# Ledger of designs, part 4: miniprotein binders against q53ft3

Target 1, 195 residues: q53ft3
Amino acid sequence: MFGCLVAGRLVQTAAQQVAEDKFVFDLPDYESINHVVVFMLGTIPFPEGMGGSVYFSYPDSNGMPVWQLLGFVTNGKPSAIFKISGLKSGEGSQHPFGAMNIVRTPSVAQIGISVELLDSMAQQTPVGNAAVSSVDSFTQFTQKMLDNFYNFASSFAVSQAQMTPSPSEMFIPANVVLKWYENFQRRLAQNPLFW

## First folded at step 8 (miniprotein)

Design jj3
Fold by ESMFold2, look of step 8:
Structure jj3 (fold): chain B 195 residues (1-195), chain A 83 residues (1-83)
Amino acid sequence: as target 1 above (195 residues)
Amino acid sequence: SVEELAEEIRMALEYIQRIYERAKKRLEQGDVERALRALQLAYKWAKIALERAQELGLTELIEEAQELIQQIEELMEKIRESQ
């Protein structure tokens, strides 16, 4: 039903069901995460007239969860990118000498999806800097995903001398992956929405 | 692939079954309003899951979805008769 994706990490598709209408994904090492994608897998949509309110939870200085509304996913907009880096600070990002909450403790954060009536969702106000412009956010997120894919695939590259004899396996020369990566980057720079 | 679609349907039916069991527990505790809301959500999703399983010809999942729908309908009917 739901998916959660962070650049450089495996996609999560098995949400924890914490209530009849509430689903959660864990985000370990959330301090290193700037953006998350929340999306519908596509086979099982929301029932008609319903959608999902998306929340972000992080522990405060006491280790207790603090939930913030990021925005929404619906059958009409089944994928959304949310910036969470600004949400990790209770009073913003610039506190050189004044804020008591400038000390941050690493921990596990959560993305929560609450299934609700569309009319109820229309009365909610997300945190103002969470939703990201689809054009700029898509380009930036896609570039980071491409970089991570290339680094991931390249980490499995082997020389001919290092190959294990295995005739049942198929292999791809590393230069093919590089050429694909360079061509895709070029096309994306020319038109971020070419797909 | 069809196998990936089947796994998504199976996972959804597992979520729906848990909604049904939570609703039964809420009824035992006298929380009829929350139980009914949960059952209505479960019913709507179960009908969608059945439709998807039928479109793909997934006989085992069709039977599972039909059984779950019947259970949900029976419980909702009992609630209506008691109100």
Scores: ipSAE 0.742, ipTM 0.911, lowest interface PAE 0.9, mean pLDDT 77
Fold by ESMFold2, fold request of step 12:
Structure jj3 (fold): chain B 195 residues (1-195), chain A 83 residues (1-83)
Amino acid sequence: as target 1 above (195 residues)
Amino acid sequence: SVEELAEEIRMALEYIQRIYERAKKRLEQGDVERALRALQLAYKWAKIALERAQELGLTELIEEAQELIQQIEELMEKIRESQ
């Protein structure tokens, strides 16, 4: 149903259901996260007339959750990138000395998705700067996805001298991946909606 | 892959089953309005899951979705008969 992606981390696709209509993803070490992508996996959409309100929650200095509305995902807009770097509370030292050598324990935040009627969602107001521009957000997400794919595929590259015979296995030359990457990146820079 | 699509459908059916179970508990507690809303959500999603399983030819998931739909319909019918 839902996915949650942070750059440099594995995609999360197994949301915890906390109510009939509410789902959450945990974000450990949330202070290092600047953007989060929330999206529909694509197989199971929202029922007609419904969509998802997307929230960000972090623990305050007392450990109490603070929830903020980031925006929405719907069948018509099934993916969104949200900036969370400006929404976090600063957790500092909990003792009077404040030395730089103080080790912080990790804090866990959450992304929440509340399944609601579209009419109800239309009357809600997200925190002002949470959503990134659709064009800029698409370009940034796609660039990170391209970099991730290229780095992953290239990490398996071997020279022909290093290959072992495997007659039942098919291989793709590494420069084909590079050509694909360069072509896609060029097309994306010219027109972010080319595909 | 087809395996990944099947996992998405299976996960959705698990969520829907939990909605159904919560709705049964709400009915035992007399909260008919919330139970009915939960069942309507579960029903709509179960029909979508069935459609997706049929499109992919996933026989086991088709049967699971059909059984869940049947259970939801029976419970909604009981609510209708009591009113």
Scores: ipSAE 0.718, ipTM 0.902, lowest interface PAE 0.9, mean pLDDT 77
Fold by OpenDDE base, fold request of step 12:
Structure jj3 (fold): chain B 195 residues (1-195), chain A 83 residues (1-83)
Amino acid sequence: as target 1 above (195 residues)
Amino acid sequence: SVEELAEEIRMALEYIQRIYERAKKRLEQGDVERALRALQLAYKWAKIALERAQELGLTELIEEAQELIQQIEELMEKIRESQ
């Protein structure tokens, strides 16, 4: 019914049912995890008018779970990517998992799925930076990569008067790099998948 | 594959069965409201599971789903009669 994926790890499809409408995946060594994908397996959807609120839990300094609402999965949005790396120092929010007896170890975090009415889910507010749009993340990464490259290349820029003769070496004008950068940015803005 | 789908349906039915069992425990504890909500969820999911099993022609899972639905319905009816 539910799946949980961390890059570099096996897909989890056997959630622990901790309540009538609560499911949990364990995430060992959670400190090394940046992103988690939560998804529906596709065979058994949510009942009509229902979805899943996705929570993340990590142990606080006392070893007690701190739960935060990451976002939602629904029949209309059967998968979501969440950034969890920045949440480890955050404050907990109201959550439906407080009364559940879940055995935890200090190195293990949890993803919780609460099956709820869609109308009830609409009243909940996820933590601000947890939900990651794949397109937005890609665009941001690409932009950072491009900026890094441009800055690196530009650091070697010299005027013609400053050039040391090296007949065996090929030189590329800085304007070529800039033009490439601008063109790439334009294309990326038009279609992030232009390549 | 059909086998993979069958396994997913089976797993779902196991979850639904657990919901049903938890609902029974809630009733024993006097929490009728929570039990009823749980049974409603179980019922809806069991119906979906039944439909999926029927679509795939999975006879054993159809029977399991039907039996579970019957159990849920009976318990819901008992709750209704007790109110």
Scores: ipSAE 0.699, ipTM 0.910, lowest interface PAE 0.6, mean pLDDT 87
Fold by ESMFold2, fold request of step 12:
Structure jj3 (fold): chain B 195 residues (1-195), chain A 83 residues (1-83)
Amino acid sequence: as target 1 above (195 residues)
Amino acid sequence: SVEELAEEIRMALEYIQRIYERAKKRLEQGDVERALRALQLAYKWAKIALERAQELGLTELIEEAQELIQQIEELMEKIRESQ
């Protein structure tokens, strides 16, 4: 149903359900994160007339959670990029997670999604510096992911002369990764939302 | 890719099952209003999951969604009759 993506990390697609209408992704080492992408996976949308309010939670100096409204995800806007780097000392906002006083590790924050009626969402005001332009920031975010993958895969490259035979081990030729990288960059330049 | 779509539907049915179980717990606690609201959300999502499973011909997921819908409908009807 929902996904959560941070540059340089694997996508999360298994939200923890903390209430009937509330879903959470953990963000370990959150102080190193500047942006998050929250999106619908696509097969199971919100019911008609409903959408998702997206919150960011971090522990305050006393270890108590502080929740801030980032914005929204809906069937009409099924993905959004939120800047969280400026929110880590911010003021809390009105939120529907209020009975969740569970002690957390100080370095772990959360992204919360609350499924609500669109009318209820229309009366909420996100914190003022969380929203970014989806097209431009999506392209930059995707390029960072692409560079990270290429650098990681390239760090395992070996030549034919360096290989030892291993019948139980599967290999990917390095030129396949390079061709994929070049093709992805070309397609991203033509249509940043092609994927 | 069909396997990925099936996994997404299966995950959604698991969430919906948990909504159903939470609604039963709320009824035991006397919170009928929240229970009914939860069941209506579960019902709407279960119908969507059924439609997606039917579009993909995923027979086992179709059966699971139909069974869950039946359970939700029965509980919602029981609540209405007892009020």
Scores: ipSAE 0.732, ipTM 0.907, lowest interface PAE 0.9, mean pLDDT 79
Fold by OpenDDE base, look of step 8:
Structure jj3 (fold): chain B 195 residues (1-195), chain A 83 residues (1-83)
Amino acid sequence: as target 1 above (195 residues)
Amino acid sequence: SVEELAEEIRMALEYIQRIYERAKKRLEQGDVERALRALQLAYKWAKIALERAQELGLTELIEEAQELIQQIEELMEKIRESQ
């Protein structure tokens, strides 16, 4: 139902269900994370009249979780990008997940999704600087993500002459990745919200 | 792909199953209101999952969803009867 994406990292689609209506993604090495994308996978939408409140948590100086409302995802807005880098030193005022025994490590932050009524969500106020509202910021994030992926993939590229026979493995030609990258960039340039 | 969609439905059903199980525990704890809310959510999602599975012709997932819906309905009925 839910996905969580950090630039340069694998997409997470298996959230930990910590309550009937609460789901959590772990973000290891959270200090290196600037932005996170939370999105619906598209197959199973929210029930009618419901959406998701998206929270971010990090350990404070005492190791206690600090939760902040980042924003929302809904069937009408199935994805959102959040800047979390500026929140890491902030103060949390909410603990929607605090009563739950969630195993955490000091270097791991969390994205929490609370499934709620849309009417209830409308009464909540996200932290002001978390939502990336500018098209430019979104484009930049996407570009960085794509660049990171391309760089990662290309680091494994070898010429045919350098290939070691491995019949059990599948190979993707680097040209395919490049073409995908170019096509994605073109689409992004045309409409940053094409996906 | 169909396989990817199937996996998403399967995951959803697993979440719904967990909601159902948690609701049962809530009932055991005497929190009928929370249990009922949980079951209502589970029911709604299970119906959606069933519809998606049917659209894709995923027989096993259809059966799983149907069974889960039945379990939820039965438990909801028991709650209503106890009130």
Scores: ipSAE 0.633, ipTM 0.886, lowest interface PAE 0.7, mean pLDDT 84
Fold by OpenDDE base, fold request of step 12:
Structure jj3 (fold): chain B 195 residues (1-195), chain A 83 residues (1-83)
Amino acid sequence: as target 1 above (195 residues)
Amino acid sequence: SVEELAEEIRMALEYIQRIYERAKKRLEQGDVERALRALQLAYKWAKIALERAQELGLTELIEEAQELIQQIEELMEKIRESQ
């Protein structure tokens, strides 16, 4: 029914059922994880009027679990991407997961899915910035890439007086790079998928 | 593939079975409310699983789902009778 995906890892489709309505995926070496995808497998949907609240749990400095509500999956939104890297130092929130007889290792986090009524889910507030759209992630990556390129290229900028003769090399004016950067940013802001 | 879908249905039925078993334990512990909620969830999911199995013509899974539904219904009825 449920799947959990971390980039570069095998898809998990066998959640551990820790309660009647609660399922857990283990995330080993969670500190290296930036994003996690939780999704429905598609064959068995939620019952009508129900969905899944998705929680992240990691051990605190004392080894105690810190649970945070990431967001939701539903029949209407059967998959979601969550950024968990920034949550590893966050505060715990209220969660429906009680004392679980799960052997926890310091390097293992958990994704918990609580099957709940949609009305109840609507009353819950996920931690900020946990839910990331694919578009947002792409935009952020693109922006970082652009900034990286611009900074890199600009680091080689020299005045004409500082140039050493190199007739075999082609030179691009720094202003050209800047104009490209500005134009690209403008286009990206208008439509992240303009290309 | 049908085999993959069948496996998903099978896994679902296993979860539903566990919900049922947990509900029984809850009843034994006197937590009727939680047991009933669990059984309702199990029932709804089992019905969905049955429908999917029927759509795919998976005889064994159909039978399993039907049996599980029957068990859930029987237990729910027992709860009603005890109230």
Scores: ipSAE 0.706, ipTM 0.910, lowest interface PAE 0.6, mean pLDDT 88

Design jj3
Fold by OpenDDE base, fold request of step 12:
Structure jj3 (fold): chain B 195 residues (1-195), chain A 83 residues (1-83)
Amino acid sequence: as target 1 above (195 residues)
Amino acid sequence: SVEELAEEIRMALEYIQRIYERAKKRLEQGDVERALRALQLAYKWAKIALERAQELGLTELIEEAQELIQQIEELMEKIRESQ
């Protein structure tokens, strides 16, 4: 029913059920993780009027789990991206997981999904800056990709005086790349899905 | 693929089965309220699983879901009668 994805790692589709309405994914080496995606597999949705509160747990300096509410997944929003890198030193919040008899190692964090009524979820407040909208995340990714390309291309830029004659090679003015970049950014800002 | 969907339904039914079993344990512990909430969740999810299995014509999973639903209903009724 649930999936958990970390970039560069295999998708997890088998959550550990720790209570009647509680599911957990283990995240080994969590300190290297910036973002985690929690999503529904698509075949079995939440019952009507229910959704999932998504929590992040990491061991504190004493080895005790610290739980924080990241956000929510629902049938209407079956996937969510969460930034967890900045939360690893944060304070714990109220959580429904209580004491769990799960053997933990210091390097392993957990994503917890609590199946709850939508009305109850609406009363909960996620930690700030954890939830990343799909649109914002896409825009940020695209921007980073564009910046990476521009930086890469620009690293090969030379002045006319520095050029070595190569009649068999075609050259594109750097200004063309810049203009394309600016136009693309403008369109992206107007509509992230302009294509 | 149908096989992949079937596997997802199977996994769901396994979770639902565990919910049912946990509910039984809660009853044994005297926590009727929590048991009922668990059974209600199990029931709703089992109905969804049944519908998906039926849509795909997965006979084995249909039967499994139906059986589980019946077990949940019977236990819920038993609890109601005991109150």
Scores: ipSAE 0.696, ipTM 0.909, lowest interface PAE 0.6, mean pLDDT 87
Fold by ESMFold2, fold request of step 12:
Structure jj3 (fold): chain B 195 residues (1-195), chain A 83 residues (1-83)
Amino acid sequence: as target 1 above (195 residues)
Amino acid sequence: SVEELAEEIRMALEYIQRIYERAKKRLEQGDVERALRALQLAYKWAKIALERAQELGLTELIEEAQELIQQIEELMEKIRESQ
């Protein structure tokens, strides 16, 4: 039904259902996240007349969740990019003793999707400057994710001389990954919406 | 791929099943309005899931969606008769 995508991370497609009409994705280490993409997977849309209000939640200094409305996804606009870097906790880790480390509170935030009537969604006001919705912005984010995939996969490529003796290990030739990457880039440049 | 589409339908049916179960619990607690709203959402999604499973010829998922729809319809009818 829903997906959640962060640059440099695997796509999440198994939302936790926390109520009949509410779904959640966990975002561990959320301080390192600047943008998140929330989207419909495409097979099971919202029922007619309904859509999704998208929220961001982080723990405050007392560990209590703080929820903020980021924007919306609907059958007519099934994906959206949201900036969350300005919404994170501002708790400082600085202190006068220099190299002392402070154990941070758990760094898990959440993206929530609340399934609602479109009329109800029209009465809601998102937090300003959270939504980033343009074809160019979406293309740039997608390209960054593809570049990250190439760099990640290539980091596991080894030469034939460096291969381990274990017969259970499988290796992907780096040139196969590169060819896929080049083909995908070409298709994306020709039709940024081919996905 | 068909396998990805089938997995999406399976996940949706699991969510819908949980909506149905929560609606039954709400009825036991006397919360008829929330139960009916939940069942209406479950019904609409189950009909969509059935349509998608039929388009892909996924017999097991078709049967699951049909059974779930019947259960939802029966419970909604019981609620209407009680009002």
Scores: ipSAE 0.721, ipTM 0.900, lowest interface PAE 1.0, mean pLDDT 75

Design jj5
Fold by ESMFold2, look of step 8:
Structure jj5 (fold): chain B 195 residues (1-195), chain A 83 residues (1-83)
Amino acid sequence: as target 1 above (195 residues)
Amino acid sequence: SVEELAYEIRRALEYVQRIYERAKKRLEQGDVEKALRALQLAYKWAKIVLERAQELGLTELIEEAQELIQQIEELMEKIRESQ
């Protein structure tokens, strides 16, 4: 039903169900994380008229969870990028998770998804700087991922004079990777949601 | 892949089953309002799970979803009759 993605980490798709309508993903070493993507996997949507309020939780100085509303995911907006780097010392917000007895470790934060009626979600106010523009945030996130891919792939580039052909190996000329990268960036600038 | 879709459907069915079990416990404790809300959520999601399992021809998941839907309907009817 839900997924949670952090750049450079494996995607999480097995949320822990902590109540009938509440699901949680653990974020170990959360202090190194700047952004998190929360999304619907696609096969099982929310029921009609419902959606998900997305919360971020980290342990306070006493080791107790501090929950903050980041924003929402819905069938009409099934993915969202949230900036959490500025929230790691923030104050909590009103949230439905406070009635649950959740054990946490000092370096593990949580992303919580509370399944709620859309009308109820419309009355909630996310904390500042948590939700980012889907277009601008997607573009920024994608460009950083593409730069990372290009730098990684380019590290395997070899000149024609350096190649020692192996029958079981295939090589990628560096200019092909650069051309793909430049074409992808151009397409992204034309339509950030072209994918 | 179809295998990835089947895995997602199976996990969703497990979530819905847990909603049903929690609703039963709430009813035993006298929390009728919360039990009914949980059953309504479970019912709606179980119908979606059934539809997706049918689209992929996942016979065991279809049968399990149908059984769960029936259990949910029976419990909601019991609550309705007792009110």
Scores: ipSAE 0.701, ipTM 0.897, lowest interface PAE 1.0, mean pLDDT 78
Fold by OpenDDE base, look of step 9:
Structure jj5 (fold): chain B 195 residues (1-195), chain A 83 residues (1-83)
Amino acid sequence: as target 1 above (195 residues)
Amino acid sequence: SVEELAYEIRRALEYVQRIYERAKKRLEQGDVEKALRALQLAYKWAKIVLERAQELGLTELIEEAQELIQQIEELMEKIRESQ
């Protein structure tokens, strides 16, 4: 049902069910984590009228979990990116996970998904700056990704004189890549969510 | 792949099974409201699991899902009769 992704780590698709309506992913070495992606796998959706409230938990100085609401995932919004780096020193809020005896290791944070009615979710307020849903942040990320790709591709560019015959390989002119890049940038500028 | 989807459907069914079992424990503890909410969730998800299993022709999972749905329905009915 649920997936959890941290950059540079393997995707997690096996959430631990800690209650009837609550699922948890462990995040080892959480201090090195800036962003987490929570997403639906697409196989089993939420029941109609339901979604998931996404919480982050980190251990306090006493080793007790501090839970904060990051945001939501739903059938209509099956994935979300959350910035957690700035939350590691924050104060805890009311949360649905407080009554659960979850065995925790001091270096391990958790992502919790609480399955709830959509109407109930609408009454909840996520912590500020957790959701990377700003158009600006997305645009910046996309631009960085595009630049990275272009730089990568360009690093393999060779002149005709430098080419070694390789009949088994197909070659794309660098101008085609550049044209694609320019077109993509224009589309991105017009509508950051054009896809 | 179909195999990967089948694995995910099975995992989901296991989640639903655990919801059902937890609901039973809630009833034993006298928390009827939480038990009913759990059973309702289990029921809705079990129906979805059944639909997905049917779409892929997963005979064993279909049977297991149907059985679980029946168990949930029976328990919900017992609760209603006791009120």
Scores: ipSAE 0.732, ipTM 0.919, lowest interface PAE 0.6, mean pLDDT 86

